# VH-VL binders against Apical endosomal glycoprotein (Mamdc4), part 29

Target 1, 160 residues: Apical endosomal glycoprotein (Mamdc4), of Rattus norvegicus (Rat) (q63191r268to427)
Amino acid sequence: SHHMATDFETGLGPWTQLEGWTRNFSAGSMVSPAWPHRDHSRNSAYGFFLVSVAKPGTTAVLYSPEFQGSVSYNCSFTFYYYLHGSEANQFQLFVQAQGLNTTQPPVLLRSRHGELGTAWVRDRVNIQSAHPFRILLAGETGPGGFVGLDDLIMSNHCIL
Below, E stands for the ipSAE of ESMFold2; O stands for the ipSAE of OpenDDE; V2 stands for 0.75 times the mean of E and O plus 0.25 times the DockQ between their complexes.

## First folded at step 17 (VH-VL; framework fv_bebtelovimab)

Design p4 (from n3 with light chain D52E; at its last look DockQ between E and O 0.71; V2 from the best seeds 0.50)
Fold by OpenDDE, look of step 17:
Structure p4 (fold): chain C 160 residues (1-160), chain A 120 residues (1-120), chain B 109 residues (1-109)
Amino acid sequence: as target 1 above (160 residues)
Amino acid sequence: QITLKESGPTLVKPTQTLTLTCTFSGFSLSTYGVGVGWLRQPPGKALEWLAFIYWDDDKRYSPSLKSRLTISKDTSKNQVVLKMTNIDPVDTATYYCAHRGYAMYYFDYWGQGTLVTVSS
Amino acid sequence: QSALTQPASVSGSPGQSITISCTATSSDVGAYRYVSWYQQHPGKAPKLMIFEVSNRPSGISNRFSGSKSGNTASLTISGLQAEDEADYYCQAWKRDNVVFGGGTKLTVL
């Protein structure tokens, strides 16, 4: 099992610090052909996911709660994202170390651009940090595009 | 089909506040991603963006004119209102409102514009 | 001074192809994105001709095309016709700020 899994079906879970993201229901949310017909969690038109609704020229950012890694085991983060409708779509994953004298700049771990089709894309990152850390998920929607997130899963070795 | 139409005074005195109304049809400002902007064009000069209002009431203003501008919407009336304070003859221009759709970086539909002359 | 620079005027004969450039300053090369083009006849509202660099709206003649290279976007009009005589404006987005070029007067000789 996983330490923490957020499928957005009932809420944001611990992912409560967000700018430019909104939780949307797939059914009835077809404001654009670029939007998914199904969420990932339930594989249903009646599921929820996060959508980047950042205004043009701005980036949506979702912040995780603070995590701590394990000394003996690697912390891993599995997530699903959706990039469709624009070659200018962008998704980035950052890790930002906490607990230092000053807040450290985020470190880019994943960067995806463009049109990835009408499917949720699975990705997984291993996070190694000597300090407490937060995950930042950033999305920028290209013209006519869609950027979404679903099923954010932390491994048992990521301590909340 | 989408249509927009500007209305308001065509003659304004200096120092007064200009109030313009954009009445539109063919779309709703409650629709996700939709927005309406105001632009202007002095006679014989280039287009200038003034302000923008989104479906969620988020607002954007031209940096140079921000202190003088207020944009608002009445979704039930399909109207967007622009107010510009401390009007000056230099503000004489044709004023346009225009539609922007979801995730667009352009204005696809424009009103016909209304000429506003500022004179004593 | 506009952040987007256009030539003041261009001219061409019927049937020719002309190009109008829209150039961002060097300091703003990466800042202005998704250039669009508008046609404006005298006394009329601007009309969208090309959106987001190279896309043509429905109903717009395929004689109009857009491209970009480096910090310069270009509007090309092929098979020039008398009706093409108008002012043309490029428009871009910088963050959440909309900017226009100074406009180009196209004369059909």
Scores: ipSAE 0.332, ipTM 0.787, lowest interface PAE 1.9, mean pLDDT 92
Fold by ESMFold2, look of step 17:
Structure p4 (fold): chain C 160 residues (1-160), chain A 120 residues (1-120), chain B 109 residues (1-109)
Amino acid sequence: as target 1 above (160 residues)
Amino acid sequence: QITLKESGPTLVKPTQTLTLTCTFSGFSLSTYGVGVGWLRQPPGKALEWLAFIYWDDDKRYSPSLKSRLTISKDTSKNQVVLKMTNIDPVDTATYYCAHRGYAMYYFDYWGQGTLVTVSS
Amino acid sequence: QSALTQPASVSGSPGQSITISCTATSSDVGAYRYVSWYQQHPGKAPKLMIFEVSNRPSGISNRFSGSKSGNTASLTISGLQAEDEADYYCQAWKRDNVVFGGGTKLTVL
């Protein structure tokens, strides 16, 4: 209701990609056995997810809109990810402070790599930042692999 | 079965623009993750990569030759075209096109090559 | 320095094992994480022998094996046969370019 949820069915929603993430679905092409058979949000071969483009040396980067600062654990981010088909797959979640005089380095909150099986995995992070912030999602697909995202959900205490 | 075939002139004169066409079958450049590259090999010399085009029209060029190269695709004709400007006798080589599949860091299928001789 | 260095030639007798090296000398260590190897007989197109450092395509003899240590990849051919006489190239795929080694001529004595 008051939360922000993105299931990629009609686009990126409020998320902005810098490079390398794209919307796709399992049944649209005979792409690779590494791909999930179904998305998460609809549990369907025709449901959309976000996938890293699997170009050598390319890190896919997606970032959220700017959220107001949060000093409590009430602002939480729930997400689903899928890493399969390569031990070299990488996924990282960062938070980056905004509205400061100097560019701040992103702070790593989650790092996942390699092979995590054939199921969408749920994770949740609690966001703390004294300043306005953005969430950054980075993926890099290893040879023959898949790195994907679906169902990005910010709790109702994460406010724009 | 994936196949590729290079075509173009066999004899060209210096300063001309060389145009080579790769015609392929058994795959489509509309397929996610797929791409086609161009390479060459001067007689008795090493393989040299020239350019690459991805299914989404993203392109890469050899840094030393970038100013002379243009790669393009026509997905409806199953063709990839390479143009090289200001040709010179040192560009005499066998030219290959080659396929890259989803998430590959290599070329798995190659054309048989076409020899281009640059005269003066 | 985005280059891959191979010896110009290597030789061995039938039945021996030989190793061809491919060394990246770039300060961008790790940019060449996944090396592939191609065999080329005279007048023929290159043929993929090894991909992703050590994987064999279907139909490639297990006499061919690949490995990597630091910034050096190696192709090892055991039980040399006359048909193995060819040129061998290593190759890496960077974000902005594809790099081939200078090639190694294998002579079977």
Scores: ipSAE 0.531, ipTM 0.837, lowest interface PAE 1.5, mean pLDDT 88
ESMFold2 (binder alone), look of step 17: mean pLDDT 90; pTM 0.928

## First folded at step 18 (VH-VL; framework fv_bebtelovimab)

Design g1 (from p2 with heavy chain R60Y; at its last look DockQ between E and O 0.83; V2 from the best seeds 0.60)
Fold by OpenDDE, look of step 18:
Structure g1 (fold): chain C 160 residues (1-160), chain A 120 residues (1-120), chain B 109 residues (1-109)
Amino acid sequence: as target 1 above (160 residues)
Amino acid sequence: QITLKESGPTLVKPTQTLTLTCTFSGFSLSTYGVGVGWLRQPPGKALEWLAFIYWDDDKYYSPSLKSRLTISKDTSKNQVVLKMTNIDPVDTATYYCAHRGYAMYYFDYWGQGTLVTVSS
Amino acid sequence: QSALTQPASVSGSPGQSITISCTATSSDVGAYRYVSWYQQHPGKAPKLMIFDVSNRPSGISNRFSGSKSGNTASLTISGLQAEDEADYYCQSWTRDNVVFGGGTKLTVL
């Protein structure tokens, strides 16, 4: 097993399947007062993060590559998100397992709503699955709001 | 400060194609989340949305007028163009272009509008 | 047929408070969560007065306020002044459609 961490500083890493997310930074690019002044990885205005650019009424979704859990150790996923500027902001984390013959429906593991301030929020989920699985990160930006992601970290026991 | 201004013919004959240009300043259509819309208002009647174009060239049209409308942008010129085919006297209206900011559900800045009269 | 329905006209005397309603059709309940209001004087472009149900843009008088209950959004104008006489339009935005109410003519008596 190996540790997989994506800070978006040089690219998307393995998080290449995305709808409505874009990699950006703050300096000279802020289009709303709700945008973070700094990323989480480098605490820099020039540090990169993902921002939802989904159109109104739509949800931005980021898909992980397929992972497998470890029998002996728990797979965990640590991530940072930013919800600011609107009480209608929403972030959701799903796990979708792939069965032997069918793909299972996504299971909601985290749901966050509203205005959480001008700080990146850390969260961590343990993922247990008897089947290979993908992580889905969904964001919906409220009016005047900002929804962002940074520093997506898989534990050593999440096997790619 | 954001400003928009509509330009184009003020008199159009039926069956012709109406081409209107929105020239703006104070913002760029290269900015994430930004968009420009076209709206119209027949004399003494309500506002009607026509079309919208985003920074990423994603386009939306009024369901009832979609087949007749084409919206496009020239980011380098800060212009958005609306074309409406098969013009009819019923299309006589003041036409507006308006700005929509990032993550907004409204138009915060409007042009002064241009009256387009359709007559034989 | 409009997705948003407004009264055709309202009137009030100076100093009074008036309310203009904007009601979504029953089939559109929940589709129009964020309602904005525009003021339009004759021969002028619409002016944004309220956005996202109850927020005022900078420079807009606090006499203008917005609220929502159920599928009805409301614009309230307190301390009515002669200059408030205008047409008012509510507006909402879905994923791929922008909708306006039919407009309300406000007369200050």
Scores: ipSAE 0.494, ipTM 0.839, lowest interface PAE 1.2, mean pLDDT 93
Fold by ESMFold2, look of step 18:
Structure g1 (fold): chain C 160 residues (1-160), chain A 120 residues (1-120), chain B 109 residues (1-109)
Amino acid sequence: as target 1 above (160 residues)
Amino acid sequence: QITLKESGPTLVKPTQTLTLTCTFSGFSLSTYGVGVGWLRQPPGKALEWLAFIYWDDDKYYSPSLKSRLTISKDTSKNQVVLKMTNIDPVDTATYYCAHRGYAMYYFDYWGQGTLVTVSS
Amino acid sequence: QSALTQPASVSGSPGQSITISCTATSSDVGAYRYVSWYQQHPGKAPKLMIFDVSNRPSGISNRFSGSKSGNTASLTISGLQAEDEADYYCQSWTRDNVVFGGGTKLTVL
């Protein structure tokens, strides 16, 4: 089941960022053929998604809230992404343990790059961590490209 | 059609502050990903990048000149302004402004340039 | 001095092919991944000829081509014509900096 869903229609929901992701839509902000014609959540030119900033050398990172750890169940995370217009587009998903005495490096769970066509792509990860954790979503747009996110969905096993 | 035009004084004296204005049409600095840069070219010499400003007011300057440069924009006037302090004869050059579109790693449209001569 | 090095001049005869090189300093190889090329005739603003290593803008002759191997980008002009006589600049864009090469004067003999 779905415990937390973010479709970006009214904001970032529980997600936060340092820099580089922005909420936008195609019809009023279409600046490149690399952009999707429609978002995923509403299948609409006026539906919102996140887009990574297309400034050279800039990586956008989106952070989940902190989830409780568990040794008995997995937090299931489903997400949609869009990579088009550049073979240099990059998207990565990390998990970072929290609440430990020492700062933990993020652990890479997914890496996608390049050109994936003109459709939103669904992916899913199952996360098990004995410690509290955050999910990090990182995007970097290549020349002329687009890297976007929509419909970030956490299962009811992802407990705040 | 995108056009840019540089304006400002053509003759300046050493130690003065040079103020150059880029007035443009065919695009807006409110458009996501867009920016405007300033460059110069001394007579018979190579092109040199000076400064750049993005639609979101993020700003970058040439490392060798950054203490002397200030870039700003007025989105409602379709203008970008460059100020360069403590002018010296080595600053004699043709000055250009140029457009950068979304996700571009280059300048696709350039102004015609304006020659600025530093005299004694 | 620029982090992008070009030869000061090159020459060729009409109908021949020439290549202009643009070599990045190896201290930051990733920063110079994408190179663009501009042509400049005397008294004129630079004109974009090649972007993102090898792409031609609309209206640019297919006699102009770009490539890159390691830290060296190349502009190749085939079938040289008199109007190709000009200065040519390579350019790259890093997070904090826009860098131009020193320029190459092409003379058509």
Scores: ipSAE 0.553, ipTM 0.840, lowest interface PAE 1.3, mean pLDDT 89
ESMFold2 (binder alone), look of step 18: mean pLDDT 90; pTM 0.926

Design g2 (from p2 with light chain V29I; at its last look DockQ between E and O 0.86; V2 from the best seeds 0.76)
Fold by ESMFold2, look of step 18:
Structure g2 (fold): chain C 160 residues (1-160), chain A 120 residues (1-120), chain B 109 residues (1-109)
Amino acid sequence: as target 1 above (160 residues)
Amino acid sequence: QITLKESGPTLVKPTQTLTLTCTFSGFSLSTYGVGVGWLRQPPGKALEWLAFIYWDDDKRYSPSLKSRLTISKDTSKNQVVLKMTNIDPVDTATYYCAHRGYAMYYFDYWGQGTLVTVSS
Amino acid sequence: QSALTQPASVSGSPGQSITISCTATSSDIGAYRYVSWYQQHPGKAPKLMIFDVSNRPSGISNRFSGSKSGNTASLTISGLQAEDEADYYCQSWTRDNVVFGGGTKLTVL
């Protein structure tokens, strides 16, 4: 069984965007000092990442496929994010479980905001759910800012 | 150096469709996050926003005028076009186009404006 | 009516400080988080003076300052000069539209 890794170099992989996340790279589209000089996966100005669209009142949302539940193990999710150029940047990670014949409210597992410097930041969450679930990634770019994602990595225990 | 210039007719008759062109230089509407807006100002009156278009062709219109307005862009010609139908003498105004840069909540560069007079 | 309300006029003497208010009248308080200010002299296009509540563009005098408390943004001009006589507009940007205040005529003297 294989882990799932998405580096955005050729697309969104198994992830689906609802609104506001787009693939881009630094060298061809660097339009602001807030943008990273290079992506994380390739450490290159030509490597791709996701960027949250910088439109007022818009929250970018990306969601995973539905993973199976398990009572014996957890799904480990490692990700890299970049928040720079505005104290109003926001990034949130939610998990939404599918109860018996009904969808549960999303549960907030991570919330990061503001200015975190000019480096991609690594984080990891462990998810244990008896029911099928999805991961939701939300970004909101503050004035003049940048919110980005790269290298979304799911462990072997994250089973479709 | 970012510049914008409005062009179009200076005198129009009621009921006609007004077509205004914003021709710009120093930026491209293919650039992520960029957009162009249209505004107007009747003589001696306040500024009024009309419409806006983002680089990805997403569009916004003033709610009170939406049924009369169409905004479009031609990225290869560095132009944004505004059309306003069923023109009336109250639409007499100076019309401006203006630039919005990446992640801006404001217009940082404006055209000089063009006066459009609607005959009575 | 505009969702941003400004006084129609304000006046001050040279050297004084004055403040122009801009109050959101919408029930959507969060939509008006960031306010910008423009100065417009007769016959000229508007000029950006303050963005994102309190930031000054390069080349704008520090006599101009912006602030916000609750639903009211304020532009303060200290050390009034004759050249400050102009119309001033506040502006906010929401997901669905761009909103300008009705304008304030500043008279110096």
Scores: ipSAE 0.591, ipTM 0.840, lowest interface PAE 1.2, mean pLDDT 88
Fold by OpenDDE, look of step 18:
Structure g2 (fold): chain C 160 residues (1-160), chain A 120 residues (1-120), chain B 109 residues (1-109)
Amino acid sequence: as target 1 above (160 residues)
Amino acid sequence: QITLKESGPTLVKPTQTLTLTCTFSGFSLSTYGVGVGWLRQPPGKALEWLAFIYWDDDKRYSPSLKSRLTISKDTSKNQVVLKMTNIDPVDTATYYCAHRGYAMYYFDYWGQGTLVTVSS
Amino acid sequence: QSALTQPASVSGSPGQSITISCTATSSDIGAYRYVSWYQQHPGKAPKLMIFDVSNRPSGISNRFSGSKSGNTASLTISGLQAEDEADYYCQSWTRDNVVFGGGTKLTVL
């Protein structure tokens, strides 16, 4: 088992399949008061995070690589998200298992809506799957809002 | 301070292609979330949206006019260009370009508009 | 046929309050969640007065307010003044489309 942590400081890591998410930072880029002043990883205006594309009616989706759980230990996923500036902001976490012959529909594990303040929010989910699985992180930015992700951390018992 | 200004021919003949240029200042189309749109208003009639271009070159067009419209940007010149083919007298209108900021569902800054008359 | 329907005209006397409605068609309910309002004087460009249903941009008089109930957004102008005489347009924005109402001519009597 190995630990996989992505802080987006040097790139996307294994989180390379994405639609509508962009790696960005605060310094010189804050075009809205809804943007975070600092990232979570480095607590810096020059630290990187993912930001939703924030186009009307558009949902950003980030896909993990395929993982397998451990039989003896629980796989967990820890992540930080930022929802500010709009009550219509939305963040959702899905798990999608790969069946023997078919891909199963995504299962919603987390759903967050609205204005959560000017802080990165920590969350953690335990993932149990009899089959290989992927994590889907979906973000939809409300008008005047901001939806961001940082520090995606898989536990040692999530096998890549 | 954001400003936009429309430029182009004020008189166009039917069947020709209308090319309008929006020159702006106070913002950049390299800025994340920013976009510029084109709108028009026939004399004494309602506002109509034509096209929109995002900072990342993503484009949107009016469903009814899509086949006739092409929007493009030159970030280095702070310009957005709209081309409309097969012009007809019905296209006589004041044409506006307008700014959209990050995560906005509206246009907060507008050009003064330019009247384009289509006549033989 | 327009996605957003406004009354053609409204009128009021100085000091009164008037309301302009903007109604989405039944098939578009939920599609136009966020409505903005523009004021336009003759020969001038539209001016943003209200955005996202009820928010005022800086510098806009508090006499202008916005609300929404069901599929109808409303612009209310209180303490009507002569300078308020203008055309008013509601507008909404979807993923692939920007739509305007037909406009309302406000006359101050």
Scores: ipSAE 0.871, ipTM 0.936, lowest interface PAE 0.5, mean pLDDT 95
ESMFold2 (binder alone), look of step 18: mean pLDDT 90; pTM 0.925

Design g3 (from p2 with heavy chain M104Q; at its last look DockQ between E and O 0.73; V2 from the best seeds 0.69)
Fold by ESMFold2, look of step 18:
Structure g3 (fold): chain C 160 residues (1-160), chain A 120 residues (1-120), chain B 109 residues (1-109)
Amino acid sequence: as target 1 above (160 residues)
Amino acid sequence: QITLKESGPTLVKPTQTLTLTCTFSGFSLSTYGVGVGWLRQPPGKALEWLAFIYWDDDKRYSPSLKSRLTISKDTSKNQVVLKMTNIDPVDTATYYCAHRGYAQYYFDYWGQGTLVTVSS
Amino acid sequence: QSALTQPASVSGSPGQSITISCTATSSDVGAYRYVSWYQQHPGKAPKLMIFDVSNRPSGISNRFSGSKSGNTASLTISGLQAEDEADYYCQSWTRDNVVFGGGTKLTVL
């Protein structure tokens, strides 16, 4: 029960951005064939998703709230992503330990690159961290491309 | 279809502020991902980028000239304005504005350019 | 002082192929991943010839091709014609800067 689900229809929910992710929808902003025709959560041209801003050299970064340490496979994160229009699109998922004296480097758990077609793709990671942690979602849009996120779902065993 | 045209003074005196206007048609700066840049080319010299403005009002400036440059847009008038303060004879050049489309790493449409001469 | 270095001039005879280089001075090869090329005849605005390393805009002759190896991009013009005599600029776009090479004068002999 107490899971965290974010569909971006009314904002970022508990997620915080550092730079480069913006909420948008297909019908109001379709200016490129690379954009999805519909979001995932509503299956609608008017449903919202996050898009990595298509500015050169810009890595979009989104942070989760801090979760308590997870020493089991019970904490899982399910998400939907869309990479289309460029072989240089990049999406990465990291986990970063929190609550330590020294800032810890993020640990890469997923990396997706290039052209993945015209459908939203589901993926899931199981998160294991001895320390409190945050999830980092990074996107970089290649020339003419699109990198997007929708439906970010943490299992009920991911504890705030 | 996309067209851009530079306008402003053709002769200016040192220390004045140069104001150049890029008036365009065939696109809008309210369109996601679009932007307009300013460039210049002194007579017989290479192209030099000056400034750029994105649809969301994000701005970039040439590092060597940043303290003298201000770029702004008026989306309702389809205009982008560049101001350069403290003009000097070395600023004599042809000034261009140019269009950047969604997710582009280049300028696809250019104005014809306007020559600005700085006198003594 | 440009981060993109081009030869000052290159020449060729009609019918030959020539190549113009554009080398990034940064050791970080990824910083200048996408290179575009412009042709400029005297008194005219630059014209886009190649974008994203190797793509041609509609209406550009297939005699023009682009490639990149490491931190060096190349513009190749095959079947050289008198109309190709012009200045050629490479350009890249980083997060903070738009960077042009110093230009290459192509002379058709």
Scores: ipSAE 0.645, ipTM 0.852, lowest interface PAE 1.0, mean pLDDT 89
Fold by OpenDDE, look of step 18:
Structure g3 (fold): chain C 160 residues (1-160), chain A 120 residues (1-120), chain B 109 residues (1-109)
Amino acid sequence: as target 1 above (160 residues)
Amino acid sequence: QITLKESGPTLVKPTQTLTLTCTFSGFSLSTYGVGVGWLRQPPGKALEWLAFIYWDDDKRYSPSLKSRLTISKDTSKNQVVLKMTNIDPVDTATYYCAHRGYAQYYFDYWGQGTLVTVSS
Amino acid sequence: QSALTQPASVSGSPGQSITISCTATSSDVGAYRYVSWYQQHPGKAPKLMIFDVSNRPSGISNRFSGSKSGNTASLTISGLQAEDEADYYCQSWTRDNVVFGGGTKLTVL
């Protein structure tokens, strides 16, 4: 099995930008106290992360390649997110299964809102699907806020 | 300290194209999240938003005036330009440019405005 | 027809408290969540007084406050002073549009 880990240091990896997510870093770019001082991967001001575009009424969406679950072992997805500076910040994680003939609607697995402090927050979800699936990561930045992603890690039992 | 200043013709004839330039200092349109907007105010009337341009060249226009407006930026010169075609006396107004900071839903710094009169 | 409706005028005596309302149309409820307020003296550019419903920029008097209930945002000016006489505009911002109210003329009697 393959282990897919994306730290955004060199790009988006296998992830696809649909809208609103941008690679950035803290050094020389901190235009708001809401920005993290360091990324999670390297704990560095020069380390890269994804940041929501922070335009009014805009939801940033990132989605994974298609995965298949393992029959014998659970597929899991570990990720780090940063929500600071606004109670209106929002992050959502969806799983969208590909049915035999049709694509199923995304299923919400995680929803985070508001001000979570000045730290990257670790989360993990187990993904069970009878069909191939994609992960969708959505972010919406509140006024004066920051919504970020770093270190997206698929377990070995998520088959690409 | 952020400053903005509008420049352009103060008298324009009907049907012509109005070109206004906003020159600013204290910030850069290369900065993530920053944008500049254009607004206007006819004498004795309310403020009206015209257009907005983001650091990444994304643009927004007033729905009612979209077909007549073009906003552009020159980051190296710290300038934003607004063009309005087919000018009419009804477009007589004080025109303002204003700054929007990262993740802001408002304009925190404004130019002094420039009065543009449309007359034959 | 404006998405944000303000009273045309309000008045008060020095020392009094006045409130200016800014109401979104029923069809726009939820679209204009964050309302900001600007003060404008004659012949001057607008000045930001309140942003995101209730926040004051640095240097703005604490006599100015903002609130919101339902689809109506309010600007309250306490301890009214002669210098407060001006036009006041509410403003909101959506994905594709920036909207201003029609403005309110505040007269200090």
Scores: ipSAE 0.878, ipTM 0.940, lowest interface PAE 0.5, mean pLDDT 95
ESMFold2 (binder alone), look of step 18: mean pLDDT 91; pTM 0.932
ESMFold2, look of step 19: ipSAE 0.570; ipTM 0.845
ESMFold2 (binder alone), look of step 19: mean pLDDT 90; pTM 0.931
OpenDDE, look of step 19: ipSAE 0.782; ipTM 0.915

